VHH binders against Bark storage protein B (BSP). Designs and how they scored, part 43

Target 1, 288 residues: Bark storage protein B (BSP), of Populus deltoides (Eastern poplar) (Eastern cottonwood) (q09117)
Amino acid sequence: AHLRLGLVFTSDNNERALQDSGLYSPDSEDSSVDIAGRRFHSGTLNGSSIVYVKTGSHSVNMATTLQILLARFSIHGVIYFGNAGSLDKKTMVPGDVSVPQAVAFTGVCNWKKFRSEKGKLVFGDFNYPENGENLLGTVEYEKIKMFSPSEAPKEVFWLPITKSWYNAATEALKDMKLRKCYSDECLPGEPKVVFGSKSSTSDFYVRNKAYGDFLNDNFDAKTADTTSASVALTSLSNEKLFVVFQGVSNVAGETSSNSRVSYLASYNAFLAATKFINSIPTPRLACE
Key: E = the ipSAE of ESMFold2; O = the ipSAE of OpenDDE; V2 = 0.75 times the mean of E and O plus 0.25 times the DockQ between their complexes.

## First folded at step 19 (VHH; framework vhh_7aqx_2)

Design D6 (from A7 with D31R S53P Q110K; at its last look DockQ between E and O 0.01; V2 from the best seeds 0.00; counts 0 for: pae E 13.7 > 2, placed apart)
Fold by OpenDDE, look of step 19:
Structure D6 (fold): chain B 288 residues (1-288), chain A 125 residues (1-125)
Amino acid sequence: as target 1 above (288 residues)
Amino acid sequence: QVQLQESGGGLVQAGGSLRLSCTTSGFTFSRYAMGWFRQAPGEEREFVGAIYPWGGRTDYADSVKGRFTISRDNAKNTFYLQMNSLKTEDTAVYYCAANPRYGYLTENPKEYDYWGQGTQVTVSS
């Protein structure tokens, strides 16, 4: 028997993308299991054996659900697809799919006392119309403790996507054509898969242009979401391979895209994930 | 008193390199986006490039992209313009400027509140 791949996402729209594709086939009529309020589905995605689960939004829901997935199912690796905001519209626009090489929790911070030691994010630098003091003070970004079975806990900021899978994704998705239109609405340009970026994860939506730019400027983050780093941390802690596909739904600081564009982004991310899944071999279980 | 002082200008042959410096005082340098502008005789002042307070992001005019590099040293209240592969059309007076407004990108010189006196850069054929 072959190991299965874990497919995780957050939203109903992501699930809809999977369902609408017609590529998923359950193992049986009753091939789902409910655990801790989540429903885990066992089946095949375009012929590849998977277990998928909708985790709900934000890092804790992702982490707890993914840990259950890894503990209760024979999972070889983890594939995430979901939505993200662009922090650099020159690099990524709605409809594009980002495959980041690393992700970080940018919500892990030390919020400094006003007029104390200066953190990296200085709220006063963002005053309008001029910079100055701000009672919110400064924020310093912190590393997160990462646990691993094979080594002592360590402090890390960037969580790298599995190198082998990143490279495989780069090869498999080279020149991939994404969908441009949905329900009579089309993107203004041809969507593309973008590799090599870094991504920001926090438990809040980045809608503010200034902060988006700050993340881009200071961390070279090109996308922001609420769960990618959770996928990374959980996968690494379990010594599982993982990869992240982000459909770009909006640009920080701009008006939110309509529901169709957002769904198209989800769908494109799903397509990318599916193509990747189908490009990699699934190993057999040991002793089989 | 706010001061911005450019240095490093001069005469250079086409294909050569120059490094301009802008030393500042009288304001919190680390809180300002800094920009380089240039003005050739008979021409309007044009944007060359800018760097944001934290030294990460830079923007450049298309005409200098790939040839010019901006950096900053907040500890020294100084930012720089490294000019490589200079062309005759790069001949101009180069000005450094400070923008106290952060949160959006601007190439508009009117949004820069503080300016240096300028330094002459001449590129000969």
Scores: ipSAE 0.005, ipTM 0.226, lowest interface PAE 10.8, mean pLDDT 91
Fold by ESMFold2, look of step 19:
Structure D6 (fold): chain B 288 residues (1-288), chain A 125 residues (1-125)
Amino acid sequence: as target 1 above (288 residues)
Amino acid sequence: QVQLQESGGGLVQAGGSLRLSCTTSGFTFSRYAMGWFRQAPGEEREFVGAIYPWGGRTDYADSVKGRFTISRDNAKNTFYLQMNSLKTEDTAVYYCAANPRYGYLTENPKEYDYWGQGTQVTVSS
């Protein structure tokens, strides 16, 4: 009879973090439902009522699964956690958690004809060893048309996190201590939560330093992932509250750490999501 | 100012029982996971067990499972270790520790911010 929170994530590592915590209790022994090949779990996370689902990688899998969640379950708002790469190691490093205030698709592009009008990404500016003409020309980044029940469709690039939930996260997670060690490996410093960032989403991983720097310089993006903008678009389109927690697993252009650091990143994002979930009440909208 | 104070240590015959208490002040006890550690001379601190901030789930080292039980009373800001069927290898200084990191139990002493002074437990044959 209560409106529940939706907890969404993409990967086995994300699910393992939830399972390893021991904080999830199913509502009953048969409280999961398979829909379109994905398993939706109804229960409590450290006492808060949730439905969680592992969606699979990338924006299409997330958007499809999230729309099913919102259509088939009584969801008040959406909490996403998952891994991301840092585009700015001065701001955040592996093990940190990013709580962005806005996310955007940066993989929706118009690849211009060679020697046409200049787009935002000009490949010739990235030639090595020297700049000049490049047959790949330029790429312009596109806005997307967002549909919702209460407003006329509008063209958007930056998809804002729900302001009230972002503000609640800053209070709930202030001075939060994150997990530093897994097994025999510890992060070199104290992991922290970083607020106020902008985040880039594309269906390709940003491991390249030059492109990571381009995103940071031209969009002020501090992190890159494959999923967060799809959570934002789907949530906004359904007029649901949402918030994004990104565990930093790597820095673009640097050698990836290892599976233990990647797991710590997942776990820290999970910890942040859980603490946020436990800090907010769920409204009572139905009593059946 | 944070304080953790262990009590209840002493000399006990093998096969006996002992109950340790850890009283705390200077922090919001209910926000911290709590852990018991022990250290024998010349050895590193060894994890004994831990409990979530709200109680409930506990985690124990394999060497003490079934013999030791931990619990907490958030109303009294107190954390407990009940030790039964004691063995001479349980002889050590026992420390309580507080982990401010939300939402998981850890056996790594580097993740605990606050430590008590320790209480000696000696198990004689």
Scores: ipSAE 0.000, ipTM 0.382, lowest interface PAE 13.7, mean pLDDT 89
ESMFold2 (binder alone), look of step 19: mean pLDDT 85; pTM 0.871

Design D7 (from B7 with D31S S53P Q110R; at its last look DockQ between E and O 0.42; V2 from the best seeds 0.00; counts 0 for: pae E 14.6 > 2)
Fold by OpenDDE, look of step 19:
Order: C-alpha cells, then structure tokens, then sequence
Structure D7 (fold): chain B 288 residues (1-288), chain A 125 residues (1-125)
C-alpha cells in the first residue's frame, strides 16, 4: 500500500472545483468519515491516493482539521489549494495561481500603546489627508513559536515551503496552461502560474490597498490569505512535506471579483495542485 | 517539429473492431492530454474521446461510450483508440489531437494545438 497525500482547502467553492473536475474518485461509496464535524474523504485524484478535507476558514479551523488529518490518516505530505488576494497587481492578477516559497502569519502582532515604542506599522503614517498621530498607535509584527519532534522549539517568521516539493512543483507546472474562461466569462489575459513569491496569512481579509501595499513593501508579500501559514506551521510541526497553491481571486484595494472569476481561480489552483500531486512519487508503507 | 501521425484505419464490417494509433514527436507527450476526433463527410468534426496525462483519466462522447477505449504509452509517445462494436455511423476520418491544457475536459477542437492528418475508417453494413 502507498501512503496518501493530504489535500486541504477551506471553502465550498474549492470543493466544488474538485468535484466538477471529475478527477476525484472515492475509494468506495462509504469512503468518508466524519471527525469533529469535518468530513474526510479517501480516494484517488487522477490516480493518486489522497485524503481531502474541507477545513473552513480561518487559521484555527485549518490547523485543527489538518492536525486531525495527519493524526488519523497515513499522510505522506500535505497539499493546500485555495484562494488568495493579490497584493501586487503587476505580479499577480485574478485567475493566476501562486506557488509561494514561504508564508508568514502577519496577524501575529504586538499592538503597541499609543505614544509608546514604535512598531513597524504606524497607523499615523496612514492618516488622511495628512499624516500624524493616531490613537491606534503602532503594531509590531512578532515571530511565532514553532514546535517539532526533532528539535527544540524555535521562533520563526517565515515558514518555508518544503524545498524539494517547491522545486518539483516548479518543474511539473512549467508552462502550465490554466483555464481562462468559465461559462460565458473570460479573463482579460492568459492566466499563469507564478513561483517564488511570499505570502501573508492573517485571520482577516486584506481588502485595504494601503495595508496591502504595506505588506508588499515591507515583507515582499505578493498574496494574502487566511490559512496558508496554518498549513505550513502544522505540516512543519508534524515534520510533513507541504506545498501551497493559491488561486488569485482579487486584488487588494479593488472591487471584488465576481463569483465566476473567484471560482475560476479556485479551479486553477486545484488543477495546479492536482498536476503537482500526479507528478510526485508516493512511497510505499514500510514493511510492505 | 511537432508531428502527429495516425495509423490503423481501414475498412471493417459492422460489429467488427479496429485499433487506431497516434504516434507523436516534437513535444512532451506525457504532459499533454490527447484526443480523438472524427469527421464524416458533410458533418462537423466531433469529439470522440480524450486521455489525460499522468493518471490516465479518459472521457468519451456518449455515442462511443462502452465501445471505444483510449489508452496511452508515454514511453512510445503513442496513444490509441480501440474501437469495438463498430457501426456504420462510425464511418469518418479520425484525427489525433494534442491539448496542452491539463485537467480540462474539452470537446472543443479549437483548444487542441496539434493535429494529425487523419485516417479513414469505413464501416460497412
């Protein structure tokens, strides 16, 4: 028997993408199990053995669900696909798929007292029409404590995608053509897979352009979502390989894309993830 | 130089079987979805079936489901159309085609980048 890959995502639209693709086949009619209110599905994705689960948003739901997945199933590695917002329209636009090299919890912060020590995010710098003081003060971004079985806990900011899988993804998805149209609506340009970016994760949606630009400028973050860092932290904590695929659904500061574009992004992310899954070998269980 | 070459066509009696082959070169065969199309005289080119890379998922037109089977051999850069229980209405020129768009079922010939020259299949009553 082969180890399975864990496929995790958050939303109904993500699940719909998986279902609509016709690439998933359950092992049996009863190949799903409910644990802690989540439904885990065992089957094959275009021939590769997987367990997939819809986790719901945001970081805690992802982490809790993924930990259950890893604890209850023989998982070799974790693949995430989902939606994200672009923080840099020049680099990524709706319909694109981002494969970031690292993700970070940018919602982990020290919110400083007004007129105390200056943090990196100074609210007064964003006053309109003039900059000045702001009672919200400043926010300093903090590292998180990461636990692992093999080493002492450590403080980290960036959580790197598994290097070997990132490289494998780069090779497997090279020149991949993504879906441009859904129903009667098409993207204005050819969507693409983008590698090498960093991503921001927080338990809030980044719709504000100023903050989006701030993240981009200060952390070189090109996308923002609510769960990628949870995937990373949980996977690393369990010493599991992992990779992240983000379908870009919107741009920070712009009007939200319609439901079709958002779904197309989800679908493209799913396809990228699936292609990657099919490109990597799955090891056999020991003693078989 | 991209090349797709069909073979195996010919005359067969209704109820008979025929196996078509498509040999390819000039592109990464294993990364492409491969499709079969057919065109009868005076008719539009229609989708027969396709096989996708990696897992080998196949899709078929309703008119050929249960009778036709598509397979691929990536080591030989070749994919096949096994046609069983042939009918007179299966008479057509059969074309091999390559689609770089991974994971999408498409019956739209416009989405296929490369095409063979076609091979004639004639089913007699």
Amino acid sequence: as target 1 above (288 residues)
Amino acid sequence: QVQLQESGGGLVQAGGSLRLSCTTSGFTFSSYAMGWFRQAPGEEREFVGAIYPYGGRTDYADSVKGRFTISRDNAKNTFYLQMNSLKTEDTAVYYCAANPRWGFLTENPREYDYWGQGTQVTVSS
Scores: ipSAE 0.081, ipTM 0.578, lowest interface PAE 2.6, mean pLDDT 92
Fold by ESMFold2, look of step 19:
Structure D7 (fold): chain B 288 residues (1-288), chain A 125 residues (1-125)
Amino acid sequence: as target 1 above (288 residues)
Amino acid sequence: QVQLQESGGGLVQAGGSLRLSCTTSGFTFSSYAMGWFRQAPGEEREFVGAIYPYGGRTDYADSVKGRFTISRDNAKNTFYLQMNSLKTEDTAVYYCAANPRWGFLTENPREYDYWGQGTQVTVSS
């Protein structure tokens, strides 16, 4: 039996990073198969056996595709890479890679009746020029129920990255050098890998500084994306190992980065994912 | 202390051959992508070619494809450029460089952290 790692990502930029690297080699036989409209690719990434798939944007596309991957292929564990926005520019800037220790859905909410129960997000606290009543009232953030084979369903908010893989990533990627330039345009500083963060996932992009600050202040979230929590939930529900690599493409509230910085973010997340994949002890992945 | 030292440059007649060597120390050579660049007087530094870690893959500028071959010997921490069918346009100072960004080949000199001092190659007509 050939055990493989699952490499999952959502976008053309993510796939382009993999393709541009030159590190992927398709299997000589049965190198791809189409299932439910998505193409699953079997091969090696710099010598490590993987199956990769571009899932499409947001949590539903990721969760459905990842469930197919886990059901139809012999997958030891799941590696995700993709872009995210920074919610804390003193911790992370564009080009950096975040390796979170936990992720959560922050788009699963109870929008309270006006003047009823008070939720955590109070729109009136964000009025301009002055705070006061707001007809949108308040929003409370909800836990979700996680189902798995070995345990009764339980209510969860923070979805932890696999402890052993998070620890392995911290060791393997410390002081990793990342790509600084694309098409003769360079990041202003040296990009780095940042560990230990928490990350927010929702079905909308967090470009607004006030909401980004709210997430940082109330959840200690350092990054926001549209996908990572769905990877975590699906992996945990199937009792599979997983890890998340986020390339920072922008800072909430700041001028949006151009397509070159967005690509660098994807490429740096890809590099981190690849180095992690190649650093996993050989006997578990190479002894087949 | 990271060191890169080129050797093997000199004067050669058009159509001839030279082999350049780049001896390295002070870093884990096998984990770095290595590149050759060249600079003619009054010109910008130009990409010649690069090789992946562990000697698996190469990439070349169009102007040298088919004439130049890059290789590496990880046991000797040495990186090579075999230049055949030399032209007067190949006259330049040749630099070796090391790119610590694992798994990435690039023509962009900004991606290379460590550079040699250069060796002169002069091709006479």
Scores: ipSAE 0.000, ipTM 0.272, lowest interface PAE 14.6, mean pLDDT 88
ESMFold2 (binder alone), look of step 19: mean pLDDT 83; pTM 0.855

Design D8 (from C5 with D31S M34F A50T; at its last look DockQ between E and O 0.01; V2 from the best seeds 0.00; counts 0 for: pae E 21.6 > 2, placed apart)
Fold by OpenDDE, look of step 19:
Structure D8 (fold): chain B 288 residues (1-288), chain A 125 residues (1-125)
Amino acid sequence: as target 1 above (288 residues)
Amino acid sequence: QVQLQESGGGLVQAGGSLRLSCTTSGFTFSSYAFGWFRQAPGEEREFVGTIYSWGGRTDYADSVKGRFTISRDNAKNTFYLQMNSLKTEDTAVYYCAANPRYGYLTENPREYDYWGQGTQVTVSS
């Protein structure tokens, strides 16, 4: 018997992408288990054994759901696909798929007292029309404590994608053709898979251009979402391999893409994830 | 070699029913999305409906919605077009098609890379 891969995503649209693909086959008619209000589905994705679960949005929902997945199922590795916003239109646009090399919780911060020590994010620097003081003060970004079975807890900022899987993804998805059109609506350009970026995760949507630019400029973050870092942290804490695929749905500071574009991004992320899944071997359990 | 073959066409009276089948081979059936198209004499090929391999999600042209139903049998590598309440304007050569990119439901024939030879459906008044 082979170990299964965990496939996690957040939204109904992500699930729809999986369903619409026709690539998923359940192990049986009712090969799902409900745990803590989440439904875990066991089956195959284009021949690869998986368990997938829709986690809901934001970091806590992802983390708690993924931990259940890892605890209750024989999971070899974790694959995330979902939607993200672009923080750099020059690098990636809606419809593109980002495969980041690292993700970070950029919502983990010390919100400093007004007129205290200056943090990295100075709200007064963003006043309009003139910069100056701001009662919101400053925010310093903090590291997060990461636990693991094999070592003492450590403080980390960037959570790296599993190197071997990242490399495998780079190879497998090289020059991958993504979907350009959905229901007679087409992207203005050919969507692409983008490697090597860093991603920001916080429990809020980054719709503000100034903050998006700030993240890009200070952290070299090219995408922002609400769950990728949770995938990373949880996977690492369980010593599981993991990889992240982000369909770019919107650009920070711009009008939100329509539902079709958003879905297209989700679908492209799913396609990328599926192609990756099919490119990696799944180990067999010993003594089965 | 990818092959699609339509069957079930014929002559039917208005108000009648007909079921078309498309048998496929040469590829993994579950990895494809499928569609039905039709072409009447002197007209362009038009979209009839589409189905995904999993979940049975379907989409139909407005002209056939509520009358036509697409289904599939994965075990038989076959998908179907059930046509009810047929009208004279439904007269056409019907083609089945496969999309190997298993993408979105699409009415665009260009998204379908493989096509059957077609089967004639004639609805008489």
Scores: ipSAE 0.014, ipTM 0.351, lowest interface PAE 7.6, mean pLDDT 90
Fold by ESMFold2, look of step 19:
Structure D8 (fold): chain B 288 residues (1-288), chain A 125 residues (1-125)
Amino acid sequence: as target 1 above (288 residues)
Amino acid sequence: QVQLQESGGGLVQAGGSLRLSCTTSGFTFSSYAFGWFRQAPGEEREFVGTIYSWGGRTDYADSVKGRFTISRDNAKNTFYLQMNSLKTEDTAVYYCAANPRYGYLTENPREYDYWGQGTQVTVSS
């Protein structure tokens, strides 16, 4: 039984960061397999034994692919890296890496009736209301039912990151230098790793300032993406260790992202994931 | 000792143009986003526009889009507001401001840490 780490991500930019690093070495020329249209790659990342897969976007693709990974490969724990939007620019800016303590599905809710006779809501361009009360905070967020082999199903909202791996990440990534420049373009400041945040996962991208502010104010969420809670739920249901690394590519409500900033976000999340992977004792037993 | 100082204000006829400058010191210019705001007498401070420190991207209030342009000159530690097709309702004290949070664009004046003293722009018909 060759116990490996699972490295999962959603996009071509994430995969390009891994490939551009020069740190990945396949086990052999034939060390990949295709399952359900995804390609699973077996090899080493800077000496640590991994299986990696590009899952496709959003929670359904991630959960499907991750369950395949856990069912078909001998996986010790799951490392996710990918891009996220900042919900709080005072805490995190593009190029930074977030390592959350907990993630939640925030897109599962009861839609409440309109209670303001004065306001107008343009759903796609949600803004602060004029001449009316904004009742968005009265949306009833739903818990999800988590199934696992060792416990009765339970209702959960916050899905906790594996404590031992979160603690290991805080130690391994302190003082970490992240990439500031790509090509001739540089981030305005030194990118940093931010620990201890909470993160929002939903089926839609949160680029709207007003909704991002709501998530931050109501949940103390510092980032939003479309995948992290599905990594958490699937890992917890299979009783696997996991950790999440989010590269900040944008701030909710601010103007469009640059493809180079998006790549820097992916690369910095990859660097953080790699340093974490190399800091933990993964290969104890290896089959030849 | 962070300082911002506006210059270039004055009297101009409607339809005319004016260029404001904001000279900065006491911080790493390339690491800040910068904003222009304006305040007419008896009114609240109004967002005019902002420029990313990174990439040179800009955002503008609807009332000035297509007429005003923000630019920056990193070598001079200065950023500018080019105002074209001026209207009498553009009359205000114009303030420059700096946001230290890595080039975030924001319309919210409470998120800007540093402010200039203001320069008067008066547009006559």
Scores: ipSAE 0.000, ipTM 0.112, lowest interface PAE 21.6, mean pLDDT 84
ESMFold2 (binder alone), look of step 19: mean pLDDT 82; pTM 0.855

## First folded at step 20 (VHH; framework vhh_7aqx_2)

Design F1 (from C5 with S53P N108Y; at its last look DockQ between E and O 0.55; V2 from the best seeds 0.00; counts 0 for: pae E 13.4 > 2)
Fold by ESMFold2, look of step 20:
Structure F1 (fold): chain B 288 residues (1-288), chain A 125 residues (1-125)
Amino acid sequence: as target 1 above (288 residues)
Amino acid sequence: QVQLQESGGGLVQAGGSLRLSCTTSGFTFSDYAMGWFRQAPGEEREFVGAIYPWGGRTDYADSVKGRFTISRDNAKNTFYLQMNSLKTEDTAVYYCAANPRYGYLTEYPREYDYWGQGTQVTVSS
């Protein structure tokens, strides 16, 4: 048994990017195993030894699958790639890749008591009250408790990416050229890698411009997804190195990208993850 | 100074063969995917084929599959196109190009950073 890198992602588009690249080679023996309905693949990605798994969407699926990966395989560290929405089009546009320094759960909140008087806001029409005051009121964002072997449980909001791996990614990916075209669809500009951002994770998609602006203004979040903070929490709890690569597929409040641009976002996140993986050594474990 | 220089073009009878070379300097050749393109008079530039920086995987336009073979020699900083069973439709200026983008082969000229001056291939009937 030797230590491998864990490569995790949520979607068919993410897996298709890996498969379409032709860079993955399964191991000659025992190249996959099914655990809890997920298929774990052992092999090499452009020469680097990995185990990869498609986890399913959202934080619970990611955390569950990642914990299985870390418990059942000899994993040195965790590389996540997937799609995210931009909360700031001046910083990032579809096709770009975000490498955040920190991620947080922003869907953990206390929905405050509202007045007993009824307004005219229709349930499910949160930011469109017809008349009168908004009876949905306000939420208070909350920290979560993080458990780990080396520390007492603590309340956290920002979950930092592993500093050594973040720094390695900035070096390996500087001036990286990303994919611009797929079939007859080309991005309008040159896609780029953006470092140093903060990212918001919630179990709901942030398509609403006003809420996206709130996240950006109050948390300095540049991207939003449904998974990154669960990768961070699980990795930190297991004291494993980790890094996050987000392919920007849309901008909150704007027209959604078509499937080709969404695939380009997945592919560019995959390219960034692969370049990073190939840039770092994987330690060997001589015995158990 | 970055240089890409094609050679090996010329006049050949239909059914014949030619081997093009692209000699490179001024950049780290092994970091770049390489591509061949061609342009006939009055027509748009057409993708011919491409190869990864380390060799191995290649990709070809349908019009040349089975007839053309690309290869590279990273020790000599040289990129090749072997053209067999040539047709009059293959008459064009052939360009080599270098693409720094990692992990995929592109048919789109705008994704290539460096270009050669081209070499004429003329296939007579």
Scores: ipSAE 0.000, ipTM 0.380, lowest interface PAE 13.4, mean pLDDT 86
Fold by OpenDDE, look of step 20:
Structure F1 (fold): chain B 288 residues (1-288), chain A 125 residues (1-125)
Amino acid sequence: as target 1 above (288 residues)
Amino acid sequence: QVQLQESGGGLVQAGGSLRLSCTTSGFTFSDYAMGWFRQAPGEEREFVGAIYPWGGRTDYADSVKGRFTISRDNAKNTFYLQMNSLKTEDTAVYYCAANPRYGYLTEYPREYDYWGQGTQVTVSS
């Protein structure tokens, strides 16, 4: 029996990208199973055995779905692809694909009392007018207790992508060309794969430029999404290899990209994930 | 230097067959979707068909479906266009092209970065 890869994503657009590619083949007409309201699909992606599932947003949906995937299916590793916002327009723009080396929950916070000791995020820095008082006070970002089968629980902030897979992805996707156009609409520039970034995950969309800049400046986060850290935490808790591919759909603080650009981002993330999947060997299960 | 070279073109009678080859160098062939285009005199360049880099999926223009077959040999950096049941309307210069943005094949020439010089195919009545 062959171990399968778990492919997880959140949205209909992501699923559409997978379907539109023509690279996925179901094992059979009935090769899907419904569990806890999610549909798990067994098949092959460009010849590689996978189980994919659309999890929906946000972090809890991803975590619960992925845990089911890992518990109910023989999964060797987890591949995530999805959409994210750029927190640094100079580094990544819509259409690009980010392969982060680490992700963090930035929505896990101690919201401190007004005028108490300062947290990392100082709301007063974002006053309007500039010299006005902000009653929201400050927020201290907290670490998360991470559980694993073989180790005592530990407090962590950054959740690292599986090093071996990250390196493999870097090699496999070197000089990869991404889709520039969807139908008759094209991106203004050549989209690219970006390595080495860090990503912020929270259960809210980062549309605010000031906050985006804050994340970039203080955590070196270049992208923001709602699920990547959940993928990381769940995978690590189950001692599974994992990697994250983020298609950049928008820039924090800017007008939302149109649907075509958003889809291109999704599709490019999918392509990156697919190329990676194609580049790694699939281990076989020892016959019990 | 990137090179694409077509071969196998020529004169053939209607109902006949030709096999075109495109030999490539200067890029990682296996990572590219490869396409065939054709241009008849006075006409726009049109999509004939393409092949994906990995799974070997192929797409064809409706006008050639069932008659033309595209294949590839990654070890030889070569892909092929087998043309059967040729018609006079198939007369054109045939071009091979490489598309680095694989995974979603398109009939749009703009998606292809590298092009061959073309080979003439003439189908006589």
Scores: ipSAE 0.059, ipTM 0.569, lowest interface PAE 3.1, mean pLDDT 90
ESMFold2 (binder alone), look of step 20: mean pLDDT 83; pTM 0.855

